# VH-VL binders against s5sc42: the designs that were tried, part 10

Target 1, 176 residues: s5sc42
Amino acid sequence: MTVDALSNADNQDLRDNFIANRFLSHEAKLLDQRRFTEWLDLLDDEIRYIVPLRLMALDFDREVRADSFHINDGKVNLKVRAKRSSVSSGWGETPPSRTLRLVGSVMTDRIDQEGVLEVESAVIIYRQRAAIGQGDVLAFRRTDWLRIDGGTVKLLKRVALLTDASLATPNLAIFL
Key: E = the ipSAE of ESMFold2; O = the ipSAE of OpenDDE; V2 = 0.75 times the mean of E and O plus 0.25 times the DockQ between their complexes.

## First folded at step 1 (VH-VL)

Design r9 (framework fv_ramucirumab)
Fold by ESMFold2-Fast, scan of step 1:
Structure r9 (fold): chain C 176 residues (1-176), chain A 124 residues (1-124), chain B 107 residues (1-107)
Amino acid sequence: as target 1 above (176 residues)
Amino acid sequence: EVQLVQSGGGLVKPGGSLRLSCAASGFTFSSYSMNWVRQAPGKGLEWVSSISSSGSYIYYADSVKGRFTISRDNAKNSLYLQMNSLRAEDTAVYYCARDLGIAVAGFYDAFDIWGQGTMVTVSS
Amino acid sequence: DIQMTQSPSSVSASIGDRVTITCRASQDISSWLGWYQQKPGKAPKLLIYAASSLQSGVPSRFSGSGSGTYFTLTISSLQAEDFAVYFCQQADSFPYTFGGGTKVDIK
């Protein structure tokens, strides 16, 4: 890698990366605080939210199945999931998961679509479901496409690739 | 002025081979997944094959697996379909098509730009 | 494979009519359905993607609705250029599959 390759960015590239970082950080905060109505407002009406099933294989390309998903949702289904996330489980009231999201390794690139920014990031979610005991960790690499339309930024598409194989994958009752 | 211009096609005998080409212009070809879709005379549409923007994810319809090979050359803005062991049932107009969505891990939304079509006739 | 069933297979209509075409998937495909228009001798043209999103340049008289397994394409006021064959297509998973088509003819 050369210094030019690592630092050759114009003012727009720097602004795009800053906007992406702030958008993803703000989103993480909303999700950690269970502010789902505000989170839904960050999603484009055309949102496609994908978490494919991952199997262990020798090659990366062979680990992801295009015909099997943990999540493959549009905005209507995400709205339903958000409502379910705000309701007590079963007959009794059980506290929802306590989460902390760390979003890093953010890289941006413009694509051949006006007003769309491609964003790659690495995410770790610490999740504690019980009132006592240690939580679990969900780790994934995520590719997002943000629509920048005038003064607004919306999440247009998300693909989250879990690092854990399907047999070891934790419960995906939370948004990634 | 986004365009896909197709070439190749023609009459071939059963068991023969043919290569279709699709040239892209007016957009960044390397950023999009590409597809081949065929239509037999007077019949409906059948998806044939898909290739991701990088070429890393490739999928085929069961009817063509082992016989057809999809490939792309991003430096030349071109998509190809190599058809081997052709059968009478492969007779169709073949379209190349761009995926509207952003090409990642083989997940696609819809085909927004189509080539003009290339007729392939498999007959003795 | 996901089977896509369209109805009706054909419909006769007059200019100004409201036309409705239905598409059913054999399993839940969320909102991952597109609608295409095809005129004789031409390639298909995308009208609707993600079940309800209107493609740029497509007239507002076209609209899509539905989710899961039941989807509808509506043409609110049929125009002369709308006489064509319409296809639905699921984009949920490979292999991608198309409906059998609906021919919209002049009455």
Scores: ipSAE 0.044, ipTM 0.642, lowest interface PAE 5.7, mean pLDDT 83

## First folded at step 2 (VH-VL)

Design c5a (framework fv_cixutumumab; at its last look DockQ between E and O 0.02; V2 from the best seeds 0.00; counts 0 for: pae O 10.7 > 2, placed apart)
Fold by ESMFold2-Fast, scan of step 4:
Structure c5a (fold): chain C 176 residues (1-176), chain A 125 residues (1-125), chain B 108 residues (1-108)
Amino acid sequence: as target 1 above (176 residues)
Amino acid sequence: EVQLVQSGAEVKKPGSSVKVSCKASGGTFSSYTISWVRQAPGQGLEWMGGIIPIFDIANYAQKFQGRVTITADKSTSTAYMELSSLRSEDTAVYYCARDSGLWFGELSPYYMDVWGKGTTVTVSS
Amino acid sequence: SSELTQDPAVSVALGQTVRITCQGDSLRSYYATWYQQKPGQAPILVIYGENNRPSGIPDRFSGSSSGNTASLTITGAQAEDEADYYCNSRDSSGDHLVFGGGTKLTVL
């Protein structure tokens, strides 16, 4: 990689990266604090939220399946998941997990679709269930598409690619 | 065993609205999804939307967004489907159906195991 | 336009096996549910979750899936199986339900 390649960012690239970092940081805080109503308001009405299936394989290209998913939700099902997360009975995660999200390695790129910014990031979620020993860690690379329309930024699409190839079949109880 | 009882046939003028009811009897109502499906004469089934009464969350097929409103009254175990700005193309049999709560399951199939007998809505001028 | 595609009509001889197919990209991720409808009647559920039968549905009905295709198989078709058959699944967004166009089964 050359210095020129790393330093040839125009003013729009700098602004895009600034906007993406602030959006993702704010979102992480909302999710960690279980502020799901406010989090849902960050989502475009046309949101696509995808967690692909990643199988154990010798070849990296065979680990990721474009046609198989742990999660493939739009906004209504994300609302349903959020409601399940707020219920203390057997409907959601009980007791609720405590989480800390670390979002980094943020890269932005403009695409052919006007007003849409593609954002790549690396995320680690530390998760601890109450009164159980040490917490566990989820690690994933995430690609987001942010719709920027006037003064508004909304999450239009998310693809979270888990680092661990094989996860327990019971669906992921937390938002990625 | 639960049964879904629908309101009677309606004849409406273009531009008006219609509200069809679906009353559940003999079972629990709130923890299930109630879906609305229509069928125009000689045509196939078309999902319009549904509601999960316990969460007060409604969901609509894109074709009907802005024209359809699905509500539920938990105290009477009754779901309603209101369709506005009626056109002749809205002439159809309207069914309500109970989804066995599968909206809560990730990647779970949605299946409708209990169906109402249908309400005929005719739009004529 | 239909996200799930079915042939409009199929025929089968009495006692023979027939396969009704449903195609769509969402079927790679979600199972198809199958409904039978006779003239003037509401649909009834015949298969859900790939290959589960509700109580009261004969064991001659079975389901299968491969790639973007789901199939309803009737082994040893009977006269009373003559009906329209609809597949149902989630659309590509994962939030809405979509029906196939329906297949009219004629038992000869």
Scores: ipSAE 0.375, ipTM 0.741, lowest interface PAE 3.1, mean pLDDT 83
Fold by ESMFold2, look of step 2:
Structure c5a (fold): chain C 176 residues (1-176), chain A 125 residues (1-125), chain B 108 residues (1-108)
Amino acid sequence: as target 1 above (176 residues)
Amino acid sequence: EVQLVQSGAEVKKPGSSVKVSCKASGGTFSSYTISWVRQAPGQGLEWMGGIIPIFDIANYAQKFQGRVTITADKSTSTAYMELSSLRSEDTAVYYCARDSGLWFGELSPYYMDVWGKGTTVTVSS
Amino acid sequence: SSELTQDPAVSVALGQTVRITCQGDSLRSYYATWYQQKPGQAPILVIYGENNRPSGIPDRFSGSSSGNTASLTITGAQAEDEADYYCNSRDSSGDHLVFGGGTKLTVL
């Protein structure tokens, strides 16, 4: 068996997958460690960060428009959300939730936009709340668009689709 | 109860700058979010940008990016809007308003519930 | 931007019902907010969310929306309702605020 027969197309796909896996793994570590300033540095200035609502998962005791979002942020609003998350440790003596992100099922495609890599992944977040008890699990699929410019990789767009239609509340305390 | 008091009218020449102040009274300034809205004579309302003073984060409409600076001084409960490189088309009334907050992903509506009286800025040679 | 479109003027007979409309794709995702402005005065908030009235706004003012259109309805219009009315919402990106061009209401 030999590996020296890989095509140039195969090699490009391998490099793209390596770049995507490294970026998403690094991002997940930053978020788990609450390193939000460094996380914001991974974001393209033109970032779109989107978590759509599903109608069947809406909170029916509160008015919600049909095309609403859990999150639909540009960079300024993500900075606000990150700042809010940093001060949420003002929950008195209770520490914030601990998280562990597992990112997998990574697939990449080069699209017709130069220097942009489309990345699909599956994500599981284990969340241990401050109160003693069992943890919680969030599971979803995510599409990311990564801009590659020289040696720099930035997140240009994220769409995260929550698979749990039983969610009772649209408010999310963590980044997806 | 809550009031926004703006600085007085200004007459400016093209190419200069203007800084309009907006002092809040009757509440806790650090919990405010302040927007700036202008209205040229005979024209509609135009959002310029805003600031969240507790986080010191400003947001600007694309049209004004690079010419507008919005700041806040928590010690004096005052927000400021500075517009540079003035042109005759910048002649307008400039309003400050308290708003419901700058955030994304929440389902709460945006609204501006307390308005200043406006500051007239006239740009002419 | 012109992402929110309003008719420039509408008229209503005293005591009759009028509807002022605001159209834009962002209204599928975000609430419209309505402001009243009389000559020489700052705007005042009239309706926010789907149909919330601030204290001091008469019950004859109501809001509604469907699809990409939001409406401000005034039932039993009074002479004091004569003003400019602006809709306001987030733009299509969700990052910025935009106003409609305004509708001048004349009460006949």
Scores: ipSAE 0.303, ipTM 0.720, lowest interface PAE 3.6, mean pLDDT 82
Fold by OpenDDE, look of step 2:
Structure c5a (fold): chain C 176 residues (1-176), chain A 125 residues (1-125), chain B 108 residues (1-108)
Amino acid sequence: as target 1 above (176 residues)
Amino acid sequence: EVQLVQSGAEVKKPGSSVKVSCKASGGTFSSYTISWVRQAPGQGLEWMGGIIPIFDIANYAQKFQGRVTITADKSTSTAYMELSSLRSEDTAVYYCARDSGLWFGELSPYYMDVWGKGTTVTVSS
Amino acid sequence: SSELTQDPAVSVALGQTVRITCQGDSLRSYYATWYQQKPGQAPILVIYGENNRPSGIPDRFSGSSSGNTASLTITGAQAEDEADYYCNSRDSSGDHLVFGGGTKLTVL
């Protein structure tokens, strides 16, 4: 890769990357702190939240089915998920899991859609469900589309693809 | 516009059974889930159960378990609610309603957005 | 099993704001759905998923939730809002649905 390819960013690119990193870091913090009401406020009303199933396949390019999802929700369904997640003793989350979200490898790009910023990132989530024992690690790459309207930034669309295909259950029980 | 048309009023004797129908029009029936709700005179709404026609899966309130049967005929876009061993307490208006889905395993908000006009069932000796 | 409880009756002056509250353990896990019912008519969906309004429902209707409660608020009550209001939700198991006892709203 050439230096020009890496350094050809203008001031707008720097600002975009800054906004994206701050937004996603703040989001991660809200989720780790189970501040779901505030998290929902980060979501655009037209949000589409997608987590495809990753299937074991011989061909790497055939691991994702277009009709199979862990999550494929709009804002109404995400609100329901948030409500359930806020319960400490319900839905198999007893005790509630503790999470640590790390967001990195953030790259931004302006797309043809006005006011929308495309953001790619890598995410690791450590999840501890018990007082003691080995926690889970969820690793995934994610593409987000942020709507920047005036002074407001909202998550318009998210597609997260889990690296590990071992999650055969549709019940992630956490947001990615 | 989706509409639910219910069968006419019924008068039944105690111990008998009643079967109420609910025909959907104006949409794709297979895309619907149908719930049944009854309301005794001067009383509140009571959920009885529902059905997912696509999967032919029915759920029932525990109160009516074993006494109510909910079915659907996709070919006629009609849902049915049969209540057996009728009692005077079963006198009520019975509503069918299209709901957002009895996908209790899924995380979706539940609502009933289209209602039939109700079927009056009177149980008397 | 779970139950939802409502006040049997509330009143509001014309143009004023009223809140109808539903309480139950299942509301900790699930949002309430609200229905309006007038005498001799089938119920009408007015609020779902905490604060979603179907098409045709006036914006004076809103929903909220807190803890084990859900509330329907009518801001600027109109005469035509006089009706029975029912909350509905999944029970604690998530496998069944339950209704509140209903609240009769009188507009004065």
Scores: ipSAE 0.008, ipTM 0.579, lowest interface PAE 10.7, mean pLDDT 87
ESMFold2 (binder alone), look of step 2: mean pLDDT 88; pTM 0.924

Design r9b (framework fv_ramucirumab; at its last look DockQ between E and O 0.03; V2 from the best seeds 0.00; counts 0 for: pae E 15.3 > 2, placed apart)
Fold by OpenDDE, look of step 2:
Structure r9b (fold): chain C 176 residues (1-176), chain A 124 residues (1-124), chain B 107 residues (1-107)
Amino acid sequence: as target 1 above (176 residues)
Amino acid sequence: EVQLVQSGGGLVKPGGSLRLSCAASGFTFSSYSMNWVRQAPGKGLEWVSSISSSGSYIYYADSVKGRFTISRDNAKNSLYLQMNSLRAEDTAVYYCARDSGIAVAGFYDAFDIWGQGTMVTVSS
Amino acid sequence: DIQMTQSPSSVSASIGDRVTITCRASQDISSWLGWYQQKPGKAPKLLIYDASSLQSGVPSRFSGSGSGTYFTLTISSLQAEDFAVYFCQQADSFPYTFGGGTKVDIK
């Protein structure tokens, strides 16, 4: 990369990156604190939440198919998932896991869609289920589309691609 | 004392409208999701609508969708149900009910506080 | 929608009897289940939440168990004030749905 490419950010770019980092950091905090009601408020009504399956393929271009997903949910289904993930629901069967989410490598770009900010990030989630022992780590890259309208920012779309092709757990029971 | 006190209801003709109110006291109203549940005479319970603590998320039963509107005024500790285009099958005792927990922790699986109910009769 | 099938629809029992009411969900609802008691002309009263958690102030003779699709409410020793209608309710997903109810009558 050229120095100019890395250093040509203007005030808008700085603001965009600030907004994106603040938003995603806040989101991570909400989820780590299991504040799901507030988390849902961050989601646009038209939210599309996608976690594709990563297929084992020799060709990198064949690793992701458009029709295979761990998650492909709209707002309604996300609400259901949030409800299921609440402290009150899983306590009798599965104690809720403790999580720590780290969001980094945040890059922003304005797209040709008005009022939408495209955001790329890398995410690490540490998840501890048991009282003792080493927790699980989920690592993934994520592309988010943030709707900025009237001073409000909401998550319009998210595509999270897990680095590992195989999940450590049978079910993806946490938000990415 | 934690309580919900309801008002409104009554007799209305088909196609008419009614507005139910539910006044909360004894707890932080704005921290709880609220619900409406109805019970036709001699029948079981039917969930009608839910609204999140902030009012941002609203859900309706298919039977009332497009006709009923749930709303809340947290400053007034009040829950409302605007019922339009009422039908005979809407005849029931309507209850407001609080979710069992604090909304910040997520959704809840029970209604722990109930209003006294208000009768709505839709008849020609 | 999730259908909640409650059984029996009615049961006649005597004071001191053990009474068991069952509720089946058409799909897995985890522990998102509540049990209510309703007396004539009164609002329902929450007895059990989260399938097995006893609501504050509710006598210990009431207990709930189950997860997934099968749930039970048990009254270990029926008291005079327990004659009522009981409902289960799932809160796994909208629309929330109730069982048809079980009337506990005096034998």
Scores: ipSAE 0.005, ipTM 0.575, lowest interface PAE 10.3, mean pLDDT 87
Fold by ESMFold2, look of step 2:
Structure r9b (fold): chain C 176 residues (1-176), chain A 124 residues (1-124), chain B 107 residues (1-107)
Amino acid sequence: as target 1 above (176 residues)
Amino acid sequence: EVQLVQSGGGLVKPGGSLRLSCAASGFTFSSYSMNWVRQAPGKGLEWVSSISSSGSYIYYADSVKGRFTISRDNAKNSLYLQMNSLRAEDTAVYYCARDSGIAVAGFYDAFDIWGQGTMVTVSS
Amino acid sequence: DIQMTQSPSSVSASIGDRVTITCRASQDISSWLGWYQQKPGKAPKLLIYDASSLQSGVPSRFSGSGSGTYFTLTISSLQAEDFAVYFCQQADSFPYTFGGGTKVDIK
């Protein structure tokens, strides 16, 4: 769908941003609705799902330790996590958590790897935990690499950087 | 030094009451769900009750519903179990235990910190 | 309620032996399972959470595996300090339930 008023470069940037927004919005809906089997289908078989540790420091941009992670998962581990989440929701006597994901501030960029789109976004997750009785908010920045191959879009890599640098434990139970 | 220190307990006749206390230190008590678990002499472990970090959600084993009341005071870092209408089958060592989950960013449920245990004996 | 069935109820083993304890859930609990060690007169101690994750400070000779309804705890080379009773516990749904325990005696 070409438009005469826009340059080809402008059109590509608009299309890239639209693809990213649509993909991330659809993913967020699947996760909020606990449709984990469909969510796993969005993942590239070679996916790397990464949540690095962010240590407290005065120099914010020099603190991230790339070799230390809250989460560093491939697709097999993500299938296990998704299975875990599904069965908890189906047991009836302990209502599952409710989540609402808001994904915004979406910026796209092309990188050297053919067919791959780098996507930066800001994410807010509201979660109502039944066992805890209070809602909480998790906010973070996220970088995604989307593989575009023919008519399909898959998540190839995710790096989620939590805003709370003091979270060093592996107790994250929701997908970021 | 993460610690749960229990107090209370003792000998009570059937139909009597006792209140157990569990004092927390070394961690942010108000961020954790708390539990009571008991062990009858020579027997295995039985979960008794859970309370959410805020105190808004409370769960009981069927065997104690209506007789036991779990509560917490987050200002005092303390967990309580009020036990009423005690029966001989309530005789056990009672443990308080912290749920390893955290209120924010998700959790994995496991009882990672335990108190030392308090003996409750119900006998005529 | 989810019933947790442990096997065996007891085992006698020598120092250096491999010991395997099994736990079956009456329903699929994914990986929401913990393993605990309890020594005489002491409170239980968490060994394994999330079916296979080793708790901090626990020796690496302990390992857990399984998902769904079938889980194992393995002690790869039994030590004198491993004499204890071991319990599995599901944390998938209330009421939380424990297995009946497995007593490991050093012969």
Scores: ipSAE 0.005, ipTM 0.485, lowest interface PAE 15.3, mean pLDDT 80
ESMFold2 (binder alone), look of step 2: mean pLDDT 92; pTM 0.942

## First folded at step 4 (VH-VL)

Design s1 (framework fv_cixutumumab)
Fold by ESMFold2-Fast, scan of step 4:
Order: sequence, then C-alpha cells, then structure tokens
Structure s1 (fold): chain C 176 residues (1-176), chain A 123 residues (1-123), chain B 108 residues (1-108)
Amino acid sequence: as target 1 above (176 residues)
Amino acid sequence: EVQLVQSGAEVKKPGSSVKVSCKASGGTFSSYTISWVRQAPGQGLEWMGGIIPILDIANYAQKFQGRVTITADKSTSTAYMELSSLRSEDTAVYYCARDSGLWFGELYYMDVWGKGTTVTVSS
Amino acid sequence: SSELTQDPAVSVALGQTVRITCQGDSLRSYYATWYQQKPGQAPILVIYGENNRPSGIPDRFSGSSSGNTASLTITGAQAEDEADYYCNSRDSSGDHLVFGGGTKLTVL
C-alpha cells in the first residue's frame, strides 16, 4: 500500500468519514446509556435492521443461509423491542444489561443511491448482566447505510454479521 | 371466549372523517394486538394497521400513513380506527381483528374477527 | 400487483384434493397465515404458522411452505369449503401485514 493510496482522499471523503464516526459514536453512547427514545430518532422511517444467522458449519463446505436471520426488523418492531426493554419488570429485562460499545475500523463509501453513505465498521460490545461476575463479549462486522438529507443524518439500513458461529439462535436482548 | 363488537354502519360525505369502534368482551384487552382490515365491494382484504394497547404503539400500512389513526381505550376495552379525508374509494367493510401475539413474534395471526362495519362514502 | 400473489380462481371436484398457492419473497422469512371468507361474512382463520390449525378447523386443511411459496391444501374437498381463501404474511420490512389477492375456490 502506498502513502498516496492511504492519503488520496478528497474533502468529501474526509467529511463523510468524520460524520460517520461521530454518528456511530453518538449512537453507541445512546445505546449504552439506554436512551432508546433518542436512539429511535436516529433511525429512518424506512430502516431495515438485519442480523443474519451464522450457523456453525459441521460440514466444511456448507455456507450460512442468506435468508435466515436472528433479527430482520423495520422501525415499528425496533420501537416495540425498545419499549419492552425500557420496562423494569414483567415485560422488560430484569435487571437491564450494562454495556460498553467500541466502534472502530470505520470506512465509508458513497453508493449509486444519491444521499446514501455506506459505512463499514468493526464493533465489540462488552455486556454484564449481573452486578458481580464476568461479562461476555459480542464481536461483529457491521455495514450501515446512512441517509444524508440536507442537514439530517439517519440510519437507513444495518447489517450486523456476528463473528462467532452458533448452532442455535441466540436470544439477543441488546441492540447491535 | 373473546368477542369483538363493532359500531354500526356509517354514511359519510367526501372530505369528512369516520371513527369506527371495536369493543372487546370476555378476556384481557390490553395484551391483545388489534388490527384493522378493510374490504371494498368485490375486492380483497387490505390491512390498514393495528395497535398494541399495553405498549401504546400503533402501526400503519404505508398507503394509509397520515390518514388513519388507531387508538385504544384500555378502561373500556375499545379500539378505534379513524380515517380522514374520505373519498369514494374508501367505501368498504371495515373489520377489527385480534392477534394472539406481538408483531415481531413468530406466529402472528388474527384469530378473532369482528362482524365488520360498512362505511359508505357518497354525497 | 400485490407483494403476495395468488391465482384468482381454482376449482375442485367434491372429495378431491386442491392446492392453493401464495408467492412472495417475504415468505422466505415469514410463514403464511390462511383465512377463509364466505360471502357476507368476516374471514375465519384456517391455518397459521406453517401448518397449525385452530380449534374447530377440520383436519382436511393443511399448510406447507418452500422457498418463496406457501400452500394451503384441502384433502377431500367438501361443498362447505367453497369460499375465498386469502394468504397473509409480513412485508419485506417485517413491520406490516400484507394479504394476497385471494383465490375463489369452486367445489364442483
């Protein structure tokens, strides 16, 4: 890789990467702080939120199923999940998980659709459910599509591909 | 067993609004999801939207966005569907129906239906 | 065109088997639910999930799905089965429900 290849970006590329980094960092903070109403305001009305199923291959040549999902939601279902997560007992998570999200390796590219920015990132979520005890770690690559319309940035689509394979569908009690 | 009782037939002028009610009897109202489905004369079924009363979340089909409002009154176990800016093509039978799950659940289906409310839009 | 496609009409002889189909890309992710409607009446749930029958629905009704296609099968059709049949599932977002156009079943 040359220095020119690593630094050959116009002002739009630099601005896009900066906007994407700040958007994703702000979003991570809202989710870690369980500020779900504000998080929902970041989502486009046409949001598609997808977490594909990544099965552990016992046969070396078997690919994961493209049409199988842990999550395949639009905005209403995300709103339902968020409201359910906000209820302290009965319907919600008891106690709520404590999380810390680290978002990195952010790369951006404009696509054929005007006003849409494709963003690739790597994410690690540290999650602790009990007050005492070890937490667990979720790691994944994530592709986001951000709609930039005038001065407003909204998350239009998210695909989070979990790094670890699973023989069973995990019960994902947190947003990725 | 749960029954859904709908309000009576309505005749409305173009440009007005109509509000149809659906009262649940026998069973737990707040845990239902209540959907509204219409059927124009000689046409198929069309989902308009629904509400989850316990969460106070309403959901609308794209075609009706901005024109339909679905609400619920938990104290009276009654769901309402209000359609505004009525046109002749809104002439239809309007059904309410109960689903046994939440919208993101695997087995979402409408097992109890009201008898329908005829709404006619004419001058 | 609707997101879920059904043939508008099908016929079956009394006592024979008929299959009504529903096609749409969302059926790869979500099961179809089937409703029967007779003239002047509200729809009745006949199959939900892939192949679950509510109490009171005869065992001659069954459901199946493969890829983007869901099917309602009536084995040994009876005169009372003459009706319109609608498939119902979620749209591609998973947030909204959509109906197929309906299939009119005539029992000869």
Scores: ipSAE 0.014, ipTM 0.626, lowest interface PAE 6.8, mean pLDDT 82

Design s10 (framework fv_cixutumumab)
Fold by ESMFold2-Fast, scan of step 4:
Structure s10 (fold): chain C 176 residues (1-176), chain A 125 residues (1-125), chain B 108 residues (1-108)
Amino acid sequence: as target 1 above (176 residues)
Amino acid sequence: EVQLVQSGAEVKKPGSSVKVSCKASGGTFSSYTISWVRQAPGQGLEWMGGIIPILDIANYAQKFQGRVTITADKSTSTAYMELSSLRSEDTAVYYCARDSGLWFGDLSPYYMDVWGKGTTVTVSS
Amino acid sequence: SSELTQDPAVSVALGQTVRITCQGDSLRSYYATWYQQKPGQAPILVIYGENNRPSGIPDRFSGSSSGNTASLTITGAQAEDEADYYCNSRDSSGDHLVFGGGTKLTVL
């Protein structure tokens, strides 16, 4: 990689990267604090939230089928998941997991769609259930599309590519 | 085995509202989606919306957004569909149906395995 | 496009095979379900999740999908199969259900 390639950022690129980092950091905080109604307000009404299934052996030469996913949700389905997480009796985690999200390796690029910013990131979620000292880690690469319209930034689309280990757990109990 | 029992036929004037009920008996009600589907005379099926009673969240087809309200009473295992600002074009048979989909988890195909017999709504001057 | 398109009518001779087709962009992402409706009756589920049959549905009914197209096949059509058939799936957003226009099957 050359120095010129690494240093060729105009003012808009710097602003876009800053906006993306701030948005994703704010979102992570809301999710860690279980502030789901505020989180839903960050989502565009046309949001597409996709977590595809990963085929371990055939990933490299097979296209991921659109109908093969852990999650393929629009805004209504995300509201349902959020409500399920809030129901004290019945569905959701009991007790609720404590989480810490670390979002890094953020890269941004404008695309040919006006007002849309493409964002790639790497995410680690530390999740602790019940007893102190019990925890697990979920790690993944994520591609987001942010709609910037006037003074408002909304998440328009998310694709989270889980590790191969995720095939052992087809139902995801937390937002990515 | 679940059976869905709908309220009786209605005759309404243009501009009024109609509220149709759908009572579930036997089997699971609250954790399934209850969908509303209408069919105008000689026309095809049209999905209006649905509700998941246990979560108290409703979802509406764009065409009916603002005119339709779907609610559920879990204590009586009854879902309701209210359509306002009625027009002659709203003359139809209105069906309720139990949908397997809960709009979450690994999204499986939605399917309506139990249907009510339909409620005829006639809008005439 | 989130709309599903079906041919309005199809005919089949008794005992022969007929294929009813449903097309739409959302079918690239979601499986279709199929309903049978006879005059004056509520619809009946015949196929869901591409090719699953509910209890009580004869094995002559099968489903398939490829690209933007889903198909309902009746192998060895019987007189009682004469009905309207509707495909149903999600729209492109995944949030709403949409029906095809229906296909009237005539058996003769």
Scores: ipSAE 0.012, ipTM 0.585, lowest interface PAE 8.6, mean pLDDT 80

